# VHH binders against c4kar8: the designs that were tried, part 170

Target 1, 263 residues: c4kar8
Amino acid sequence: MAELSTPSPASPAPLDGGRGDELEKFTLRGARQILQLLQDLITHRGLITAHTGGGHSFMTAVLKVDEERGRVVLDPSPDPQANRRALAAPRLTCVTQLDGIRIQFPLVGLGEGQDKGRPALFAPLPAEMLRLQRREFYRLQVPLAHELSCLLKAEDLARKPVEVSARVIDIGAGGVAVVVPTGAAEFVIGGTLPACRLALPDGEPIELDLEVRNLNRQTQRNGTEQLRVGLRFAALPRAADTRIQRYIFKTERALNAKARGGL

## First folded at step 11 (VHH)

Design w26 (framework vhh_7yz9_2)
Fold by ESMFold2-Fast, scan of step 11:
Structure w26 (fold): chain B 263 residues (1-263), chain A 124 residues (1-124)
Amino acid sequence: as target 1 above (263 residues)
Amino acid sequence: QWQLVESGGGLVQAGGSLRLSCTASGFTVSDNYMGWYRQTAGNEREWVAWIDSGGYTTYADSVKGRFTISRDNAKNTVYLQMNSLKPEDTAVYYCAADLSTWGSEFSPSEYDYWGQGTPVTVSS
């Protein structure tokens, strides 16, 4: 089945080399495994960030898997520009999360059409999917009710110091992801933001040095764009590390208890 | 073991052309995703062009129609042909290699290997 959909001179290179060797143990190549994982994404209504290149992405979802035609059907963006970028890209890099496990896969040969009279995007089934079952890749999705923020020490477009309050959307052992107001600050990948202040629910803000690791303009399901910034903890005092880990653990336990209790 | 060596940068007048070269050693460019990025002082590194193992190419809107990425498998080299250069193309240009299909379109920190960068200055 999969082999009817996957052969293509245009297919991306398979994983190889040092990084590829490390990731190989997390790479799914079996047709049945790939079909099952895609079906799990449908069942759990998993939202997918589809990267179209140039720091652009849009939110989508797998609507169905057409085994007979060897295709996945994706929800198009309400933003026509995002769909144009996707169709112009030689490849989409799709990233999602299922039960805390990060899942990534490429889609090549994206087309547009209709499914049951509704606009849809479709692509051949991926030949490979990456499923990263490692604790260090775990990111707690921060509950909106916690109103977690990080005061960033950055620079504006004129290189003048500026402080910007950014909402924390996820947090892990190695860093945070934040949403930054448009035009509030300028970020350089690899640049260090010294003495930023992370506000956790309990206690005083934690003073941290943060390194910019990634920048992404993401088109949301409602058609709006937001700037998302990935930040690494560059210098983390032991006391700060302990407080962050405690927050993550406590929040995970509360979320798990709520899910198990059916609240 | 793995190395990327860049060349071809320099000073050029607006409307001129330059060809950047990136030669790999320790791995094969045709087996990997290869890209060009650029960075101006105070700005995040932005992607310019990339080419995959199948020969498919993608370009940033700002350079589409003016720049061409290509490879020479025999020389294990990736090129960026830059035509109709504009002052706003002034930047340090970086060659990048991704040994996986999962990170090539993300931030520079997600690539496996980077060149040292080659400066390009376009005068008005």
Scores: ipSAE 0.000, ipTM 0.184, lowest interface PAE 12.6, mean pLDDT 77

Design w27 (framework vhh_7yz9_2)
Fold by OpenDDE, second read of step 12:
Structure w27 (fold): chain B 263 residues (1-263), chain A 124 residues (1-124)
Amino acid sequence: as target 1 above (263 residues)
Amino acid sequence: QWQLVESGGGLVQAGGSLRLSCTASGFTVSDNYMGWYRQTAGNEREWVALIDSGGYTTYADSVKGRFTISRDNAKNTVYLQMNSLKPEDTAVYYCAADLSTWGSEFSPSEYDYWGQGTPVTVSS
């Protein structure tokens, strides 16, 4: 009578898939990966916002990676006070973007010196770099003043066709996020909304098919519930793609110009 | 690490004013939707005000004409100027950054950064 040892129930995997675990998958700790990413920043001449604490930051760039000395060379601020703050800070938090992906990394032990006769900031190589590859495509946050909208062709709970005018809150090459009143329509993740109309400021609405990718309910103080809907472009004509890209580029440029005090 | 730190909360009399501050680290406030929310005990967090990357603002009806959201890009800080405060405005106020992957094909959930909150008490 062989006692069939009942396999001990596999301890439920700790559901602590906490916010921390999500960031870990985007964190680079390998020396080679870090060096490569820093080199990519150099190659692309990416501007970096360096936060010194206390709400202060300055714009910099990685000028060089010194692998032999294990250090990174940064462009100093034209503002001497910013450089002083940077040197006094126990830690710099550097933030940038590469190919629409946000990159963040800490620098500790900042010093000043000269690189090839030019003033420079030096720090040991970061121990880790966060590369937030959460999006396939960069999403532009749409200014409220642009009043982008998308006419969604959806169904109600009774599967009756309904048209819902949705505000576009972000847009990218791959899709849009919109806000609709709760109860305006029923959305199913993976479902297709055919023959929708995206309204851009530069001309006639674009007709396109949209696939529902995400749903998120938000409650406002006034008690109104809004539904955020993430939509992928299921089929985008080339002309439409060009218009969308043009809008994104124009808007980004305008926002950047404003941020630089040029408007 | 991305962080939001709220400040400026406190006790104020009805009809008074407060200015809340939210300082961001690890990201640029001018590149994101920034919002103020408030929460009372036992209730859900409610939206109060929003400023987008373009600097355009919107408000909940309950605070419209009394509250003003703004930002200082140089300080990487968002503000909520609250005027004509009412007892009904008593809550913990939270700053949020919409850094979500909303609309992403890879992330099914919204990812927002929140501060720890700052309490506001309006006495009658």
Scores: ipSAE 0.006, ipTM 0.236, lowest interface PAE 11.3, mean pLDDT 82
Fold by ESMFold2-Fast, scan of step 11:
Structure w27 (fold): chain B 263 residues (1-263), chain A 124 residues (1-124)
Amino acid sequence: as target 1 above (263 residues)
Amino acid sequence: QWQLVESGGGLVQAGGSLRLSCTASGFTVSDNYMGWYRQTAGNEREWVALIDSGGYTTYADSVKGRFTISRDNAKNTVYLQMNSLKPEDTAVYYCAADLSTWGSEFSPSEYDYWGQGTPVTVSS
């Protein structure tokens, strides 16, 4: 039997929401609530990372919910290979965030076709959706305008030391997710990257040790592929932890203020 | 500074109904997971029902279809409507708040705030 494992908050990998009794209290199973949550994802234009297995995923979105046919309509990838992987997969595990709340759900029986003359992917409505409001699962999507980066101290394919400037795409209490240029460095799950430097807008870069928790080759909505690396904070000095949490808090508040200004 | 005050417990005949209330002070129920738990003599507390910031609800299998959790944001109160009560529902019922939400640098851990409990006895 496979053991229940919850990835680090730094991991883009899905949580095992279907197996643990502890996650059951956060798992929606009512058809009405599932329909409502999917509709909320459409209304808020939620981007979804769909994991197809084998360390592969692609960016998608729910285009509509077809209540009469009991199915969800998804935006296909412009990369035909990503779509072929999705259609061949026994299950997609979809991960997204709505208003800072982590949402995860499975899709089984994926098919392809057209919706109003446009290519689309179709799947039956999920039987369950996980909704996690807890702090340890929160991931701030880093605004591109912040140009937040992390200088990684890693190794190349020949095991020579290399420094890689990686763009931070999300950040939480337990770690960061970064985009690494393809071929720039070799990463091993469970490996440690010592003395990396996280550049926050206020002050000097923070020097910290990072543990590689997951690796994912993600196909973006524009069809390009990128390597996403989930990195856990191995240990944080109190001052560094305070600065990171302050950045998350201030950025979240600024984003919420911007959203309210539009309303 | 943070409090949960429960009310509505009592003695009821099997098949009857009770409505439990939980009023919060010092924090907003609509911002957090709010839950009802119960404890019988000699056993650990078990989860009964949960409501989150978005108004989504979950229930333990033993109470699905019989119990309904809801909230009144204006009154900062969470309710548990208990219908078709069974002798097995006899327990002390506790209201809990999970304040481990984003927006606080030092948010408490899971269900850090508990009410004092309200007893419910269902006669056979």
Scores: ipSAE 0.503, ipTM 0.814, lowest interface PAE 2.1, mean pLDDT 84

Design w28 (framework vhh_7yz9_2)
Fold by ESMFold2-Fast, scan of step 11:
Formats: C-alpha cells, sequence, structure tokens
Structure w28 (fold): chain B 263 residues (1-263), chain A 124 residues (1-124)
C-alpha cells in the first residue's frame, strides 16, 4: 500500500553532471593540484558540508592527506547515525570554500577506522575537484559575532502565517543560507517568502522576497541536527544589492586582516 | 551515468498542445528539484517551470494557466504539458535537475544536469 522510497545514493557532485565544457574550465584533474588544494583546506581549517543524499549532510573537515596511500582523512560526526548514513552512501558530495572560491568534490568508498587513536573517516583521493573562480558562487561564512538574522515570513505545520527569526550562516550575491529552529515553520522548494527582513549590522533591515531553493537536515559538529534552508534573492533592488555586497566585502576584508594578526 | 532525455517536441499550430517528457537515468526525479527551461537563438535560457521533491510546482508568469509540470515516479519521468500554445512559445526546451545545495544565483548554470533539448515550433 504505502510507498516508502529506498534511500537514494548520495547526491552526486555537479561535476558529474551533463554540463560538459561549462564546468571543465573550473575542474582540477591534476594529482598535484588536488593534493595542494586539499592541503590548503587543512591549513585554512576549512569546514566542509558533506552531503550523504536524501537531504542529509554533516559538517566535517579534512584532517590529513595521506599521499602515499592516496587517501584523505576526515573528521567524523559526533552523531553515530550521521556517520552510518555517510558510510552507507555510495558517494559523498563535499562543498566548501577557500579564499572566497567555492570548491566541490566527490568522495567514493568511504570507510572508518582510527587515526592516531582517534576515530576517523577515510576515502580515496578524489580524481577531480571543482574550483569555481566566479564571484557569483562566493559565499561568505557569516561570523557568529555578527549575529546576522533574517526574519522569515512563512507558514507553520497548520499552514498558518508565522514569523521566524533565522540565523544567517552564509551569504552571497544570489542569496543566503539560514538555520531554522525545528518545528518553527514549513518550507517547500520553489515557494516564495514575501517581505522577509535581512538585518545587516549597518542600517535598517533590508526587505526581501526570498525563494526557497534547498532544504537540508545538517548534523552539526556537536551532534545536533538543524534544518538548513537555502534562500535565493528574488527581485533584489540595486540599493539592497549594494548594501549586501558591501557587507560581504567589509567582512571578508576584516577576516583577512584578523587572520594576518592585524594590519 | 547521470542522464536526462527529452522527447515530445515538434511542430504545432497556435492554440494547439504538446506534452514534453524528460526521463532521468542514474538518479531519481522524486528526490530532486526538476525544471524546464527554454531558449531561442541568440537569447539566454529562460526558466519555464519547476517541481520539487514534494511535488510543489512554480511557473514563469507568461505560461501560468497554460503549462503544467508533473512527474511519474514509477517511470522516473518529468512532464511539461503545454496548452494554448502561442508563436512566442517557439524555442528549444531543456529539462534540468538541481542536485546541488543552495545556489549563488537563480540561473540555468546553477543546475547540475541538463538534457540535450527538444525543439518546439508554434506556427501562426
Amino acid sequence: as target 1 above (263 residues)
Amino acid sequence: QWQLVESGGGLVQAGGSLRLSCTASGFTVSDNYMGWYRQTAGNEREWVAFIDSGGYTTYEDSVKGRFTISRDNAKNTVYLQMNSLKPEDTAVYYCAADLSTWGSEFSPSEYDYWGQGTPVTVSS
């Protein structure tokens, strides 16, 4: 009677797609380039969102690149179920950024074990990595100290209007990703949230129409699960666009200056 | 491995109907954001319709009330039913699958997989 979908294989990386030459100019296939990029992610302590399919992901990081064995060592989730999903997935789609550049790569054949007495996940080195050097793909990870929020106008489980204050976790030219408290609202991909208010540190909140583009239940480093909602800016006024770009630029510049230990 | 195959295009008179089909292989249409785009020579691809994993649909204003996007999970196929066709609907129609997380811009280039396109010509 009831139809229960079997879990889908992990969502494939975009570079597995039928886009052909559009992505080729951004695809790294050289072993030395891949090793260097992975090492750069370690050096910069880049956080990685690893998608395991079925709308699930967990936050990880590259702990080590084992060049001799041809594998990467990843930080496991403190949630055992997230790790079980990852190990059962035929493929992980890993998304991160470095120096404002979006990086995506697949990991296939994930295993678990120990690295120097600590639990670890292992995977063969990816044969290719996507490095998107376009400003429109850049997403600023919003510093927690900024307490950036977006007041969403959505519907609850009973389809009654509700206002939800959501924490903005990343922001780019095309949209924001927010964290929504469990049970606070329901979202449908392609749905429009009208007259939402994005609170930037400088000036009045920006009134925006936001389109829901993605929903993902992400297991955090502390083992808790949160709903991550990807939201596209619909009709963005030029003044609002300028303010958002200015915030991104100022914050990126400040983070770069802080990383160098001051001016 | 991952493929989208479109069919059902052709020549039709103004006021007529066509149904486009898009069959996926290597992934499941019910798990993904699926869309239809169209493109005329010399112009960028234009969004037409979307359907999400929950079956929620959205349409570009010029096609609302005339076009309907749907899917058949058993056949792993997405459809675009086009009614009351106008000469302005003449284009190559593309099926697209968005397997990514949040995208930076709402443009055709944000989709992970594209079909080869199927031409639709509406004569006056």
Scores: ipSAE 0.000, ipTM 0.178, lowest interface PAE 12.5, mean pLDDT 78

Design w29 (framework vhh_7yz9_2)
Fold by ESMFold2-Fast, scan of step 11:
Structure w29 (fold): chain B 263 residues (1-263), chain A 124 residues (1-124)
Amino acid sequence: as target 1 above (263 residues)
Amino acid sequence: QWQLVESGGGLVQAGGSLRLSCTASGFTVSDNYMAWYRQTAGNEREWVAFIDSGGYTTYADSVKGRFTISRDNAKNTVYLQMNSLKPEDTAVYYCAADLSTWGSEFSPSEYDYWGQGTPVTVSS
């Protein structure tokens, strides 16, 4: 299963990609395709979340593929503790998204050293890479200009009801990821937040129940800590589902049109 | 105004080769997840091969090393090159497209468009 939570299509938590007959259809095992996909991640500077176990992860990227030595070269974390956790882990589960397609792969046997005089992490090439082109796994990165928010009904550390306006950073068919200031509310994986309000453009806020699927603490450059919370739509009325899908589609088309205009 | 038109089926001897074509109208094959399925009498459709928008391909175990899915973007056509054909490959072959930006489960019930099907008979 997922390390942080029960796997869901919209969850950023990793899936158990090493088993399952249905995942075989989406699993790349050919050496040429694995090399090609890793190169595509380099070309697009794809950011990778590397899960080290125990609810810990760090942001990395593939810097290069060393075909001669059969290894990938990864960008180390600026946090030395994250690098120590990664090196001690029996396995990294790497998750990223390229053109709306979820990509997940394992790395085993991580080591450290230098590449061209710079610190680097090394691992053998993965034997398999999961590439899931499914609607449920797509996550739109919400443009900051949209100021998309979700009013969360939660509890503080004293179990007193609080309302927190959280910024939506990504959205998919199955849920949203939000950021909240550290200490604003208490969140428990598997807990339900009832009657939250998702503010989408072109209409009244959507009232819905959200299930907490994952938690990640992130320190900003100004030293302020933010909590990233992955939230699953517990029950989504057809009308709400339609509005969310329309927002995602419209925003993606606008972003794609802007990218093509820059060509 | 979206459609898929298949061609290239027929009778072939075991060990022979056959190339199926699937031409799309109203949409671009390189922008979409394209698949070949096959169906034998009395059975449900089974997946044969996929090619996604990035050009990555996957194959069912029964056809790996013998079949190749490819596309010609200029002709807006997807191909299935079938080599070393076996009697067990006898089926009606279907081309399918997922036109969603996010894709689907790749199940027959969730594809946006299907071709008419083209029969392939492999004699022993």
Scores: ipSAE 0.055, ipTM 0.523, lowest interface PAE 6.1, mean pLDDT 80

Design w3 (framework vhh_7yz9_2)
Fold by ESMFold2-Fast, scan of step 11:
Structure w3 (fold): chain B 263 residues (1-263), chain A 124 residues (1-124)
Amino acid sequence: as target 1 above (263 residues)
Amino acid sequence: QWQLVESGGGLVQAGGSLRLSCTASGFTVSDNYMGWYRQTAGNEREWVAFIDYGGYTTYADSVKGRFTISRDNAKNTVYLQMNSLKPEDTAVYYCAADLSTWGSEFSPSEYDYWGQGTPVTVSS
């Protein structure tokens, strides 16, 4: 009886059978598990996008986990405005990836100070961390050396057509995330960008329609601001889907071999 | 337990206003893509408003300029402020959460969590 959850009559069931139950499996609530995952982010040098609200974020990283004081130490932004937004925010939403798996956690009570004489941001350890280990959430962080790009067909502020070559920062079975300079084009969540061209290695660019799923302004570690755009693949041809899956698999294998010091 | 609970629906005269609330438990609204949908008898659910984890918002053309989606992180609640209500806004309103970085296609079957729905009736 203790092994079974009683159905909650006040809570609606998820529309997708079992999908809601799966979310519970991906939530880490144990202090030891949370500490281990944060340490893994340090070990793998994971870059974190910290959302401060209002469509703003900045790139950070976990510098240290202070288990005795129950807090994390984060790399501050070189942009003082980004740090002020973070400190003023009631919470940060931290999003990162570890081996293609999405990791998400809140930080509440952010403070500023110094760690070993260097500026740092501090926050209490999160009570929960979400680790989405589902195939549909898997995303490969694209190596900078691959120079993977997507030519976007978008509109400017005057609604005139504009082509923007965007750098692909991550890619999965369902889409890509790209970065563009702020002001390069206007995007609307739910809008479709027709006939874009995704340049993969070993072949001609893939022509495809992309749907805008999310937008965020990111302050980079060098203090510059970029717009991150999340884009969903609309109805990929089988051949294109196969090429994307092959690229993801091949790149992940190569990254794993390189990380282990392959011969 | 991961759930969404809606409140704030009711009867209102055309031209009036209502604020719907959606309180989450088991996860945080600022960490996820949150949306409002509505459904009339005999029709599929239609998308109304969306807010992503970065705070960007978007609205269906039928409600643009009249409805505002927002959140209160301290209360873990998402709101839909509905102004200048019309009889055609009469529907059951649903709150939805999407944990996907790709998002949903604004289709009911693609969100991870839904509330129970709250009815809104606009009389003329």
Scores: ipSAE 0.005, ipTM 0.343, lowest interface PAE 10.1, mean pLDDT 79

Design w30 (framework vhh_7yz9_2)
Fold by ESMFold2-Fast, scan of step 11:
Structure w30 (fold): chain B 263 residues (1-263), chain A 124 residues (1-124)
Amino acid sequence: as target 1 above (263 residues)
Amino acid sequence: QWQLVESGGGLVQAGGSLRLSCTASGFTVSDNYMGWYRQTAGNEREWVAFIDSGGYTDYADSVKGRFTISRDNAKNTVYLQMNSLKPEDTAVYYCAADLSTWGSEFSPSEYDYWGQGTPVTVSS
């Protein structure tokens, strides 16, 4: 029998039916909770990856919540093809983070129009939103100032060995998500990248084996495409695991301290 | 030292109310996921309610509309207000803290923060 697998915890891909009952305790269904969470995404300028199906997604943001009309207003992609895919899709699955907590929600009935004379997408308010507070789902959004990178040992389109320095965009207990320039290397889901080097701010790079878990060709808000690769830590020595978790914990506390400082 | 201390349990008649308190020392409740769990004899602990750093709350279906979780940041205390109590709510209630935004299963032993438990008995 063919199994429908759930994405790994390190995946930027949507979570699905393999966690049905487990996810209920993290599901927001109250109208006020949903409105508050959407408002928090606006206030924090949260970037949203909207999955349109077929391995396609685009980067968007909530521009406003229209309570009177019961809808959200989203920033359209500068890529017209991404917008056409979105409008044709029966459902968008939106994935984002707020203070490292994974947030996921569906949008159904997407339309296009204008907000104060500017192009916009709109959809009815979601009936439910997932807000996941669990270590396996936690992803620290890496501050740009940290310049966190991972040197990947991969192959190019001609099957030649290549080393690609990839920017780490998020990191969790189970893996990292990285940005790779389009065409710099080829990745196969389930493939292993041996002896990669993860550079944390403190100390020597960590040498580790990474497994490719997901690939997402994402259209950015400036209209350019980038490849986002979700990578699982295949096996971590205790010392490496401790260093990664310490980095995550300390960085989260520092970010929380800044947020509580009143911005 | 990091610690959680529960209070407010006791014996109450069906239809009555109780308020449980959970006071933290060594860390700040407003920075962390705070949860209430309960355990009956012969069963595993079950989740009852949570409140997170953002003030978001949620409840198990069995208690929705009857229980309310809240916090007082100045007192570093989390409350569980239990209304319309039923005999099936009889359990030992535990307060738990996740020091960040993730679950306690990965916390080092020095960060395992559970209260001692407070018994609640609801008579018919």
Scores: ipSAE 0.000, ipTM 0.161, lowest interface PAE 12.1, mean pLDDT 79

Design w31 (framework vhh_7yz9_2)
Fold by ESMFold2-Fast, scan of step 11:
Structure w31 (fold): chain B 263 residues (1-263), chain A 124 residues (1-124)
Amino acid sequence: as target 1 above (263 residues)
Amino acid sequence: QWQLVESGGGLVQAGGSLRLSCTASGFTVSDNWMGWYRQTAGNEREWVAFIDSGGYTTYADSVKGRFTISRDNAKNTVYLQMNSLKPEDTAVYYCAADLSTWGSEFSPSEYDYWGQGTPVTVSS
């Protein structure tokens, strides 16, 4: 039967295609979190690229969230052909950025109509949204008082194994940045440092493999040079990931509380 | 041990088409964010097209509607189908893989691995 059907009440399509468990950290599934993020896109007038498949997309924006009816209201394209493609598509993939953070979500069941006498597109609220933070916006700056360190298993100039205790200066879901004393070890971008040990306050050091992602030689205000090394977590066990996230959350809360109480 | 091998570049006349291929070894393309960048002499690399681990695609405004990024999981290969080519599309095209949690379709320095580049010349 090739007749138009009205969708029955059903969950919106789930977000497809995570990088395994890694994208789960950035996936929002709470109704209030989704509503708040959509409202933030309205407030900042964020432009959204909506992909309709087959290499086609159009620029849109969230105009309104109708919480009572569980719908999002979108700005139609000025190109009528783009709107026709969108309405014919089984799914839209919406991609945008907010303060450098990539936001991605699916919309299913797109319809057209009017909002306050103006043309509009309507879709049910997504069940999931991806909020993939940029490196500079996801990492906690580690307080010096925490004396957070990582014991690196590296090599010296003669390719002999050495252990270097490096100070952790920032930490995020995907890695750490550390400061290494000049001449303590050699690093190669793309190289793997096996069985390193990250010391967190509450418990035993976490053993993990790290990949060198970047190197930066910074001259400090006093004229001394420091080597900063960006390190990616390779295949974090779930228990280690949970401990790192807990440390980040707890430390951010403490810093925010101190800022409000101090000033 | 990770490698990206590009092919399919060459000389083509304006209005023509080319398909670039990028075959990965050592890792799986469907598990990672894959992108195509291009670079003209004297300029920095610019992003062209992006496909994430879920198969969702994004394109630079200059190529929207003309270029299509896709992948063949069985062949572990990413493609860039280039249609309606213009002289301004003349560049060296690079395949890139992002194993980062931060995403990098707009930041080439955050991609983990790069191919050697495939030259494309579009004559007027």
Scores: ipSAE 0.000, ipTM 0.159, lowest interface PAE 13.3, mean pLDDT 75

Design w32 (framework vhh_7yz9_2)
Fold by ESMFold2-Fast, scan of step 11:
Structure w32 (fold): chain B 263 residues (1-263), chain A 124 residues (1-124)
Amino acid sequence: as target 1 above (263 residues)
Amino acid sequence: QWQLVESGGGLVQAGGSLRLSCTASGFTVSDNFMGWYRQTAGNEREWVAFIDSGGYTTYADSVKGRFTISRDNAKNTVYLQMNSLKPEDTAVYYCAADLSTWGSEFSPSEYDYWGQGTPVTVSS
């Protein structure tokens, strides 16, 4: 098992912040911009996936920015093992999305303490934050009401064929991220899942070949762990690509309109 | 009803400066992707600059370092400060709003609202 998966644009898995001049132009290094972006995450109550290495992550949030002590304060996991992994990690890679824009930043020197008498994690302010304003990195968080699912053709632990209905948690131009029930199937990074079926709300399921790009065991805010699988679209027909893009576009606009309506 | 009104265009000499304004009514500019596009006769509209809901900006290579997009939330207005103008900057400039977070990542046809356009003429 690799300590870090090669990231896919279709997954909340970390991107290499030093990857080419293209990413450098989206990297914030100014102290004022970093402080403002962290404050925006607090204001919007943005959920952050914090990657601790070894294919593990947990869900957290920025509680506050302590400018006087030069640190961020994070919400600890209700799972003590997730917190121990985080404290032992040499680096925490935080990934979130704000207004559809992917945000990624490192935290080094994580410690534990208390904020207003409650347990908290803290780390020095990051020296850089990646803010990706590119369509290829956009991931629509799929509304639970849409009940979007993908029927995966995979293998169980004995290498026997199995069909697994997985909930689609996000979708983009390059793929989907799904939640797989514990013990339902085995996945190998780089493996191909042929003839899977993606169910969109207004038509017949789309038959797709999917490539496994990353695997992540994520500890949720309620302390439960789930397996998240990032899947890349392989050889999408134009008609399928058009339907997926149309779904993303229309759903994004509808969600944006609801938010403005004060609902 | 959402509306965008541009102002500040005109005739200017090469090397000069102009500031375009785009005032929104019916919605808040800080909630949206806001962009500036320009169009010359016989060509499609081309992207110039955008500012997203978080206040972060990006620019087309042809204007980077010369143009600055900014926002005044209190006035509900987006600005395009154009410095070191060149004759090739001559165009009709359009303000656009996108209800989605994609903004300028989609083609101009995907924007929800457009202003009427403000002509800018740069003489040699």
Scores: ipSAE 0.000, ipTM 0.195, lowest interface PAE 11.6, mean pLDDT 80

